# Ledger of designs, part 2: VHH binders against Protein AAR2 homolog

Target 1, 357 residues: Protein AAR2 homolog, of Caenorhabditis elegans (q09305)
Amino acid sequence: MGGALPPEIVDYMYRNGAFLLFLGFPQASEFGIDYKSWKTGEKFMGLKMIPPGVHFVYCSIKSAPRIGFFHNFKAGEILVKKWNTESETFEDEEVPTDQISEKKRQLKNMDSSLAPYPYENYRSWYGLTDFITADTVERIHPILGRITSQAELVSLETEFMENAEKEHKDSHFRNRVDRENPVRTRFTDQHGLPIMKIREGYEIRFQDIPPLTVSQNRVGIEYSDRLYRLLRALGGDWKQLLAEMQIAFVCFLQGQVFEGFEQWKRIIHLMSCCPNSLGSEKELFMSFIRVLFFQLKECPTDFFVDIVSRDNFLTTTLSMLFANVRDSAHAGDDLKKKTAQFKQYLTNQFKWDFNCD

## First folded at step 1 (VHH)

Design a07 (framework vhh_7yz9_2)
Fold by ESMFold2-Fast, scan of step 1:
Structure a07 (fold): chain B 357 residues (1-357), chain A 120 residues (1-120)
Amino acid sequence: as target 1 above (357 residues)
Amino acid sequence: QWQLVESGGGLVQAGGSLRLSCTASGFTVSSNYMGWYRQTAGNEREWVAFIYSGGSTTYADSVKGRFTISRDNAKNTVYLQMNSLKPEDTAVYYCAKDEYSSGWYGFDYWGQGTPVTVSS
């Protein structure tokens, strides 16, 4: 009915799909790609038949926090990751161009150890990621090549000490004990707690969008100037804003990354507070509603009750969006109709109340 | 129940033209949001063109100026006129409808699609 991949495309994927070798990963541990995860078997060595395009891979061992990565797979690509049991994370392993043929021979011998990509969920994955490109991944992905569900935090004092040790190794400079006492006050907040920051190279490189404030629930807010500045930072490409919204959502839903949830909310709030842009950015707003529809459709019902609905964020913020579009002199009939239909869908599916002044 | 049936694909040389048709049954195309999508072997599925219930249209940047989406309300059919075809347009093309009445807000693909091959 709703369709599956055409048989000719399935045949193509079987013959030309991408491979992920995930070597040394422990048995009975969580491994996932895109919307699906499972416990690994004793012979698990990776995945086969991965459709070309962007995918999100993630894993966790013995209830440790999830770690993962985005990767844009090319047709026939062989990506190799090696699990490091000591650090409990993965490392990249390059396949030299002259060894690709040998790796392809090895893959044929390992076919029974490679799980096929879960095609039954591909349509859902496409709906969550259709704006994400290789450029999006390159721009946002952490420099160190992995996304962690718990932020890799370091105290300012610890970072200072690590840098002092590097100087000692490189220059044979000895750390001075008496120097450490004067800096302790510099590394604590007003409550005497260590000042923390994300370790360099571990941060997800999202665009700088102002955090949510008390103004988030007020009708009559106008942030079109902020939207314009953000679009300029993205090279004028509004599709990259929606791609970032999709990255943030996948990081939160599949990667269990709270920073992704915060960025997703910031984008929704910004988009809900731009009444003066509804005409000039019609395609962006139409596509934004489509992106958000697929994201909300894929959220588990309990997730809305226990996390999203606790803050009333979506009901209050989307009430502003709906009122702004309804009352706009700039929004065209198509956007108004699409927005009203989206409002009706949310009301019918989640029983949400969007009444506002 | 409602259904969409795609037709009109085939083999053409670069610079040629094709018109794809999508005939609907069980609902009226003029009352719904309709779109064309394509999937190239080895690539993800991508949106091509969209026509809103009011008749306004939008196009993917890769096809803008070359493709035209239209509808014939009397025949209950949506068309995709493809001009100045390029080898990069080679794909299986699918017609889609938004399903608002069922509480769905989005497109769902169905049928086998119609394959288009553009030779150089």
Scores: ipSAE 0.000, ipTM 0.185, lowest interface PAE 12.9, mean pLDDT 78

Design a08 (framework vhh_7yz9_2)
Fold by ESMFold2-Fast, scan of step 1:
Structure a08 (fold): chain B 357 residues (1-357), chain A 120 residues (1-120)
Amino acid sequence: as target 1 above (357 residues)
Amino acid sequence: QWQLVESGGGLVQAGGSLRLSCTASGFTFSNYAMGWYRQTAGNEREWVAFITYGGSTTYADSVKGRFTISRDNAKNTVYLQMNSLKPEDTAVYYCATGYSDEWLGPFDYWGQGTPVTVSS
């Protein structure tokens, strides 16, 4: 029975599953939810039997960059999105409360146009998202309601000029007074390249985590302080850090979002450089290796070979984690055992070497 | 920490009853189907009972009519009520998800097991 979905679960999903209407989406275009994507047929109008909980929906037309969104579906919910061919994106449509029963009757009549949720992957999806809550989505999701694989970038210079254009006439006197000794704004990095950032409203609202550094002199105490500050920013809820790690991974893997990949790496690096936190944050570290185990289990071996050069980020960073846990006087035997088991799994599954010279 | 903790095992006389409990932590229990499995010395682990997140139950032929599986989602607990126990029910009883396709210890939602011995 474990390998086949029981009929009573299918019936439950049919009765209590959520619906996504995705109206006006072009035929022969990519559409996906969670772990599966396919090309839409002529009759495609959306999804049925979506399990309650957080899901990631994404799409792409004519090889355009993927766009998508996270949504926490309630049992029996009807979510309506309408494709706008001109802007090549989707828009929300409200379902009035007094029309919910009528909409459910209409859904029965269009059942053949609704693809069923790919339930065969639900266990894997749950393992990738079990720390994500509705609050996590609300905190992180872009204000404009969509996640784009190709970032909408703007230079600091362009942003400065746009903001200057929004100034009121009465503020003009300040600019005139400072004209002889203007405060110069630096718009280029150390390499002379424009400083870029994601356009307002398009950014995934990830926590500010220390960027990766090549210097190892700043690990240990400094990184433990950074972890502490991050946990305080999350209200002391370490589960929200793992929820963010899960959102970042899904954005990277399913959404093809570079920022998700960078945040995922930053979280792994931070967790790998905090030997002084291994005792006090035992549950966080135990859960962290479980989350990472499920993430890496779902990736094919060639996925990392194709993306990562011979200097695999994971082998380098996790070597630090494994050494820190092994050598810790404060990590408990249970964390040491689970970390050693995880190291062995990665060595066997991916043939990675964590004991480099 | 993703864990399942079993309790309630022990020694009981043939014809007696025993109630096993399994408390889950670290995951959203109500979203997952739960099962009870048992293993006797020298034999493979066998499925005993299964309960969906919706409450539907199925049983192995060897225990049907004698064992009852139930769940309390508010307490994150699944139960196995064992009645009319036989010596051949002697085993270590494990709590797990019904969809576990491989043995990964704590990462595979399995508990450490609780031993049950039925004396003739």
Scores: ipSAE 0.000, ipTM 0.248, lowest interface PAE 11.1, mean pLDDT 77

Design a09 (framework vhh_7yz9_2)
Fold by ESMFold2-Fast, scan of step 1:
Structure a09 (fold): chain B 357 residues (1-357), chain A 121 residues (1-121)
Amino acid sequence: as target 1 above (357 residues)
Amino acid sequence: QWQLVESGGGLVQAGGSLRLSCTASGSIFSIYAMGWYRQTAGNEREWVAFITSGGSTTYADSVKGRFTISRDNAKNTVYLQMNSLKPEDTAVYYCAADSEYYGSGSYFDYWGQGTPVTVSS
């Protein structure tokens, strides 16, 4: 299965591939990297021959939600994670630099316990992640080192109490807060239900992009200003915006994370509503089309006919993108040609209609 | 992910020749297309020439007949032989590479740092 791989690639992966040791993970449980997941065997202790670059590792036990992480692997790197059976999550184990040689010797003795990276889909994976760098992962990844498919929620009251205890280290702090009526009344919504938010350190640290329905303007200068503000927040590095789009996509596709799907849609909508930026940000828009092409190749067609996308989000939003590029006096011939080619691909492959009457 | 390293730029008199080289490294994958763009101060980058992995070439009208693009696939290196140089060819020249994944060859998604070329009158 998978056909024959080029010998040069096999040799490279054997000599330069990275290792993930994932110690203590239960047998007969789901473990995955990138495109492939499987049920672990009795001997499972991790992965070998991981290509250098960014990968997404994920797992679940029984019916528990997926838990995962991004990591940018260097050639020959050894990453160690330990499964904690009581908390049902993984923990980092740092390998001291003076012990790396000893760990490499141990890996030779563990070869039968290490599953090889599933290389047959690597080209597709690379196309989904080629803008993601170590800096991207550091910026976006949750502080607590894991991405969960089910949101780890906490009430505003509980968060306030936890933060107050950390700051004051006062065993009686809660008694003082309980006597302050205005503090207590701030923690419920209009229906008297606790206000919930993602627990501190568990949030994926995406850029703040306005929701799809917040903007009153269909197209024009307001969205271009929003794009410019976002690019400034990213230090002027437009590649980081596409890297974030790629992280958001992987989070929903492999991580089953709803917030990743929402952020991905916000980025596509923003990029589709900026006709005044098509000339000045030409390189960004050219690369955006390439990134989106790879992402759409990897999605099942029914993903975009989900009840969460009541207005056929992609067909509506990309119709706007295609019209804006076609009609632009500022977009160069290369962007217009690339956009028309992409529109033709989507029309032929998915039977999508971008010429609504 | 590809890293592009450019060389061969410099100062040359009008009517002279220069050869630019660009070597791609850092990935085990094939490059679908490689090409050259140039940029003068205050202007956007303009396309100069590109070559596909199969050896098909295209040139901008301003350089056609004077410049020749070639590649060595074994070395992941692209060359731009620039003959009959004119002062108007003065620019920073950027090497660019397009991945094989989209198969388009009409866009370059990896860029070098640029190499300056100055043509004196």
Scores: ipSAE 0.000, ipTM 0.198, lowest interface PAE 14.0, mean pLDDT 77

Design a10 (framework vhh_7yz9_2)
Fold by ESMFold2-Fast, scan of step 1:
Structure a10 (fold): chain B 357 residues (1-357), chain A 122 residues (1-122)
Amino acid sequence: as target 1 above (357 residues)
Amino acid sequence: QWQLVESGGGLVQAGGSLRLSCTASGFTFSSYWMGWYRQTAGNEREWVAFIDSGGSTTYADSVKGRFTISRDNAKNTVYLQMNSLKPEDTAVYYCAADYSGDYYTPSEYDYWGQGTPVTVSS
């Protein structure tokens, strides 16, 4: 084995590599970056030779769910995280910019304790993340600086009580009025179960896209107005929508985060139901197909059988996309060609049938 | 210094066959996706066929069943076997190498040949 990576790419990454110090992380525990994870040794202190750009770092202690974070590494950057064994999570530690050179000299003395970035997977990783920028990470990443595979949930009632305390309702007369004439608040669903939500600061800050329902997953539906409202919310930057699609996919695939899977599906469905915007948003649709191509190319075939394809989502939704582009009077020849090539790729690679008689 | 050198083009009658070759140097050929594109006067380049590092192939609908792409990693060469040629296949054919494997959006590591002309007479 040796890895058949182009030497010119390895040389580039070596010269421009960043460092991650992950201090105090337990031995024989899972640690990963991007596509690769391993069990840590007793000397493990972090990573070296990380390519500039966005990466996803994750870890898990025995029996605990995955915890991770996105970070956009700059060339030569030194990022420091410290593991807290009591809270079973990591904490940030800043390196002053005027001490970077001294810190790099110290890193040379601990080189044997730093694992090299797994370059053999970099091509695939780049294709999954090339729309993600530092601004994307700042916009979407949880305020508390970590992404958890198991959602940190709180009841709506508990959140209401915590917020009420924060509002300093300490007057005797005010408290009496609230009891005599309370504002009706719903804390349970129609089945009498507590309404749950992700605890404040733990949520991945995705755009609000309506959830998928069976009644909305049909040929002939038109969502261009929803797309335009979403693009407006993103400041007119359609690249941020694709960056969000990439973050959602990585959260699901590598982070094992269900909310990422749901957001990824919502974006695909929205994009597949906008025949009236195929001409005006041509660049977005061209790039959307590219993003989805890389995502589907990197998935194992069994992934689609067991998780994605069993609910018929991809075959049904993409059939709508392909029909809408093929039949459009406003989609240019370039978009029609790219879409036909993508359909051909999926038919050849996965043996999927998009021709519903 | 990298290089892609195409050969095998020429004049052929409709229904005939040609085999194009593209030999690579200056980069790790076996790690790259290899593709063939064609261009007619006044039009942009059109994708024809792609072969990944593992040997899996994909074809444009216009050439499917008639053209076959293959590679020989020992010779750093990619081939395009063109059968049942039509006048519409007349174009300059270009060899391309892409580390990212995305023939829809070129990466900064894309390498392109100089092109080899193919003319199909009716």
Scores: ipSAE 0.000, ipTM 0.262, lowest interface PAE 11.8, mean pLDDT 79

Design a11 (framework vhh_7yz9_2)
Fold by ESMFold2-Fast, scan of step 1:
Structure a11 (fold): chain B 357 residues (1-357), chain A 123 residues (1-123)
Amino acid sequence: as target 1 above (357 residues)
Amino acid sequence: QWQLVESGGGLVQAGGSLRLSCTASGFTFSDYAMGWYRQTAGNEREWVAFIYSGGSTTYADSVKGRFTISRDNAKNTVYLQMNSLKPEDTAVYYCAAGTYYSDWESPSAYDYWGQGTPVTVSS
């Protein structure tokens, strides 16, 4: 039983831990934070002793798809969410600054209704999220303040009509639109089915990264140029790219969000195809290997067989990374050694083959 | 720009003691957790001990009770006091630095590594 946190960390959390009040949430329903989920009891009103920093909170009623959010907790912060049974979602409630002391007194009186943060996996959680900052969450998190495991989809026609009616609730507008488009606006795909998109405000605002397959019209684009443009879009802060990789990973692993899985793969592919950047972006690549190591350690072995490794994505893409680093004239010995050790770890741990066929 | 330099290795008889030192430069030492690893001929690196930035320690079962890891943040130095040495402790000892709260037994968890210092324990 050597699974305890350092005493200094425990002391810090007792003195500086944050609170989440999650009011009106149904009993016997799934509630989770980070690595742990459980069925709520009749007394459940939230969490106590949350370590400062970024956490992912999620819930589900009657086995419905997970819904959740990221939040960067400050020391001693009190965050309040109220569950709406009719909409089956949660809503924010602000705590006025002048009421903080009174709210803390109330929290002391409801201690038995607050579940403690599950400390046993905090070290692993920190390793998965240490690049994520408050700025990362603000940039990526959906505008409507929630992440759902199933996309909130709307037909292109429905969205267009709702927006048109909201701005111009009259027949004149509709007649004008119809006249301007004599062959009615195309709202259907090649099979005659409605074109669907994620409803505005529900999208996770990931950076636009080109698809894994090079566009037919862009054969010969260097991935190093793509990386440069992406870093520029992130204000030159390479740590924000790794923070986005960590958000995407948590979204798919804990949030069960397919869009997170796709973004995670796009980032790995981009990083694996940039031989010209290995010298100039040494710190980024060293940290990338570290981030990926922790992420792969947390994936179940059967997940790789049934989902992640089905199309040999990781083995194919990481083979490119390993070859690019090994053969680079610009990569330093540090990066070459770290990458070779990582390759050996994956070969031994997962029995993956990264050698030429 | 960064460096970890190990010292204090050498020859010692079984039952003897050695103190290894590792001095860091080029990064904010006090923010890093520090670990000691050892490597015998033909084997991968084996974790020995680590110390968190706050001073809490953990040890491999094979050395617990015999080895003590400590740090001096004012000197940017981590130490490994090795007592009751056994022939099977013969290895090259490496220090490593990392910022993550993670599985410190995994070499890939560390940001910086030293060059190693050899320790030979005779029977």
Scores: ipSAE 0.000, ipTM 0.218, lowest interface PAE 13.0, mean pLDDT 78

Design a12 (framework vhh_7yz9_2)
Fold by ESMFold2-Fast, scan of step 1:
Structure a12 (fold): chain B 357 residues (1-357), chain A 124 residues (1-124)
Amino acid sequence: as target 1 above (357 residues)
Amino acid sequence: QWQLVESGGGLVQAGGSLRLSCTASGRTFSDYAMGWYRQTAGNEREWVAFISSGGSTTYADSVKGRFTISRDNAKNTVYLQMNSLKPEDTAVYYCAADLGYYSGTYEDSEYDYWGQGTPVTVSS
């Protein structure tokens, strides 16, 4: 079943598992963690035996879009969220250190109302999230503390007006005069439609990776300079790039967030167009292949036909990756071996053709 | 206790052929991806050929068209058929087993298992 856990790990999770209290959430509504979702019962109050590490929690009431959040659980941690029926979202409720004993007593009285973490999927979840850390979540997670599947959009004109009003109020309280803006902002696109963007505080704070496209006028695509700039923006920590790839994928797969799918594709395309860095960034590329392997393994079988395979994105982009590694004078035998194994796995499992030279 | 044992090495003249065998003793051979590597004195170990658990093959450019890797799961054996041998093919040849993430066995994916090697000498 998706990877049986060793008894030692199961025992560890029973002893060191974390808790999520999700108070006031409506019955007969969708609630999920990681791979599994279910309809809540009358007695539902949250989750128990959550393995330490990063998890994605999500929920939906009748016909509403999914909302969720990432959290890095510590051993024995008690996280409290409270559902607000009026706003149809959740709010944080802090557990002071001096109240931990009281919360643990309350927790024992609620044990029958807490659903256990779905251990049968933990190994698969670990493979999707092993680069994500608390620092990753803090860097990327929306300021308002939740990820929504339906983008909260605002027109550029409306946001400009809202920001101008807020700035005037702030300046008034600070006893200073606002600087006048002499130039009007353009508010419509090339088709005359309002320019829309994600409302401030709702955006997932992904790195700005320019859209990468194949052009007939660009011979010898090489984007290692773009990769190096991105790594510098991440403080030189290449593991944070893979962590972002994992956040983007989970946002798309579990959170139903389109922006996650776009960022995931941008990262794969960038990594597939960097032949000059295959030697210097060997560990990054080795780990990238491993991350992508687990992601593709976990996609539903019909997903490749409808969303991924229709656009021919993966077959086209990974063909570039495979050719670049194969033909590299700088890639070591380890990377060539791992890349060849991955190509063979995809060919065997999905019947994809990468020999289209 | 799982072991790889190579055989079939030896002395051969340029243009000749050799067949190397690698037999695995222990747990399920069919779950492992198998590879051949070679090493000469003073040089790093070089990858030669690979065969997946499902039988798909890939080769280093230096041996492509001359070497063929195959497996017999009933005999727990992987083979390397070496044709049109050149003096540059002189090396100690190693069999390797890689369970990898691709085999679906998460716990064992961090280690490659290696044989002791079999010497191949190609004269002049």
Scores: ipSAE 0.000, ipTM 0.171, lowest interface PAE 14.1, mean pLDDT 77

Design a13 (framework vhh_7yz9_2)
Fold by ESMFold2-Fast, scan of step 1:
Structure a13 (fold): chain B 357 residues (1-357), chain A 119 residues (1-119)
Amino acid sequence: as target 1 above (357 residues)
Amino acid sequence: QWQLVESGGGLVQAGGSLRLSCTASGFTFSSYAMGWYRQTAGNEREWVAFITDSGSTTYADSVKGRFTISRDNAKNTVYLQMNSLKPEDTAVYYCVAGLWYEGSDYDYWGQGTPVTVSS
């Protein structure tokens, strides 16, 4: 009860839905997909009836940070991940095309060990991810195939030494790598602490958007040129910018990734500072407001008390957006109407004041 | 203090018609998209029809050509005209309101009005 699908739909999903085998994952540990997470049972071996499209899978064991991945599932696809208890992460296993039928037979025998996709939340998930495509995932997802809630950091010195070791192995006939006298000052900051960066392959490959800038005078702030360059970097596909905003938000909300929160804020700030493009990029701005609306509905109410409201980021930045749209000679009536409706919704829902000229 | 009040449900024979009404209060009706969902015993809530603030309509495949959704902003009321009713249309019908009908949950839900279609 409480959400049962018609038997014909269940049969269709079982036959045409995607599968995730997640082998060797510990019992009583957190496992989730999209909107739902739960503690794994003794028989857990993965998921069945995953709808085609983009999903976010995540997990955590005791004492380990949350890790996850995005994947664009095709109808009938079988994705295999194996948990490594030593490294506390998962590893990919490829399934050759000619072995798919055999794997499907094996999956039928494991039906009781496969949790069904939580369809009761699918519409909400779709609303958070409807701009994300396979191309988006391929462009942004870390090369090493996983997103970690804690940044995997490495010192510049360690990175240099690791790269030197790889070069030594690539050059079979080299005598040695000379590390006798490392230059410590080359790799330390002004306080003598190691300079840190995200380890190669672990970074989420977001577009390079300039950090948030604070200006006391907001008259004349105009970032349409930045927006146009960003759109060009995305092949002219404005939907990919919103897809990236959606990936950043999911990384933050479900993946607990702070870099996702930072990129989400950078995109909102950029979109709020482009008065000259409100007419030429009408579809982008209309869709941006819709995307943001659904994202803010998903934020826990206490979240705005602790982090978002303390920084006043949303009230400050959206005040700029609302003023820019209201005062624009280029924005059409439809964008002005939807923006005013959104402003009114936020004012009523969160008691925020956006009337700053 | 927001409220959605449904009316017009009842018992009807297959092939008959019913008109459901939903009157809204406590929010700016003209700025919200309005819709109808239905739920049969033992099944999930199923979306039936939606009408945007601009009056654009969308229907579930199961009701296209038989049901018509409309709104009267002066009366803060949304209507669902149900024609050529089938036993499979038997359900509790819920009025919903949301700023956008696409995507996630609606902002407001009514209490529901029962519709029974006999064969």
Scores: ipSAE 0.000, ipTM 0.301, lowest interface PAE 10.2, mean pLDDT 79

Design a14 (framework vhh_7yz9_2)
Fold by ESMFold2-Fast, scan of step 1:
Structure a14 (fold): chain B 357 residues (1-357), chain A 119 residues (1-119)
Amino acid sequence: as target 1 above (357 residues)
Amino acid sequence: QWQLVESGGGLVQAGGSLRLSCTASGFTFSTYYMGWYRQTAGNEREWVAFIYSGGSTTYADSVKGRFTISRDNAKNTVYLQMNSLKPEDTAVYYCARVFGLEYYGMDVWGQGTPVTVSS
């Protein structure tokens, strides 16, 4: 491997790979797909030879927040996005099936303006995304078709007023005060700070998993009922839970989306607190360890030490996982062996101590 | 250990300017959202401004057009430039690391820096 490929394979991939036209995007701006980003040239109009499957595309102008999207490309697909310089975002354009041949002719005339997909990192990308499907993307992707590293935030009070004006044109509303804590209201927390949320349509539509607290990171907690409820919400498809974990991680690592980091942690915590389901969900737990192992290999050392290690989250949470699997009467020898090997990898690679029993 | 150290507060006349600084240590500053808050004795703590990891900003209505939040990732520092100061801006200003948007998760706070604006 390396970036050079035989001409016959290049020809095959050009003929059978997917295309992304990204029209009107500014010169000297950041553009990326999966593992690789670069500064755009004057003639940049998109990508060619994209392998079928899920990919994450992202861009940034003049140090603005990254904006991107997931897409599950089909062989020979032509996806068109147009950059809007006024709104500083992209818009979709559909290609009618009857016009595919004409678009392919146009692509041949623009070949020098299309950057090839960076195949040198494809195996690593596949390992981070192999549970993600078209159904995963459709379920989770924001309604407005964009993922941004800086979300459009609105206070609960502002959202309530906007919705009231839209529906009733009544600007009067009642803010109920918590009698036991007067600074806590419907729109403010226990410190009197406004409660913020992501503006409707901009949110990544992750599953609702309970928030993490210090009291919820103790050995002996049992959340199998929460896991079963979540799996039911996913139609009984445990692979979609791991797909969501993979989307959350890519949003965090490549998209610079903090919401992805939070969801990734919530999934790891949930999976680490389910001793009663280790036998019934054996395939899920085996695959969970594989996914997490691969993700931790991709974390930059400095980022991992400061955000992940110093937070004490992984050492505390994975200590619960390791103890639960070790002590389980329901976990098979294969899961126990895989988990012990993973624990040894983390101890050797990151010098972590998991003896919290 | 995670630390935030504020500086730059003091006494200033109405209409004047101050620049607050908050230097972070013990964590990878560039990947976190950072915020400025203020509190007056006997009153609720008030959010002032947020800056996201990518550099985008959002402000409370009371300070829009007058205050600017910025960051220097090479120096692990977040700043609050306060222009056209008013007596009602008098407060203790706090720097916070914002860990989670959904939970408004501020998990590291500074000790605060007092700002007094004389009429």
Scores: ipSAE 0.000, ipTM 0.275, lowest interface PAE 14.2, mean pLDDT 79

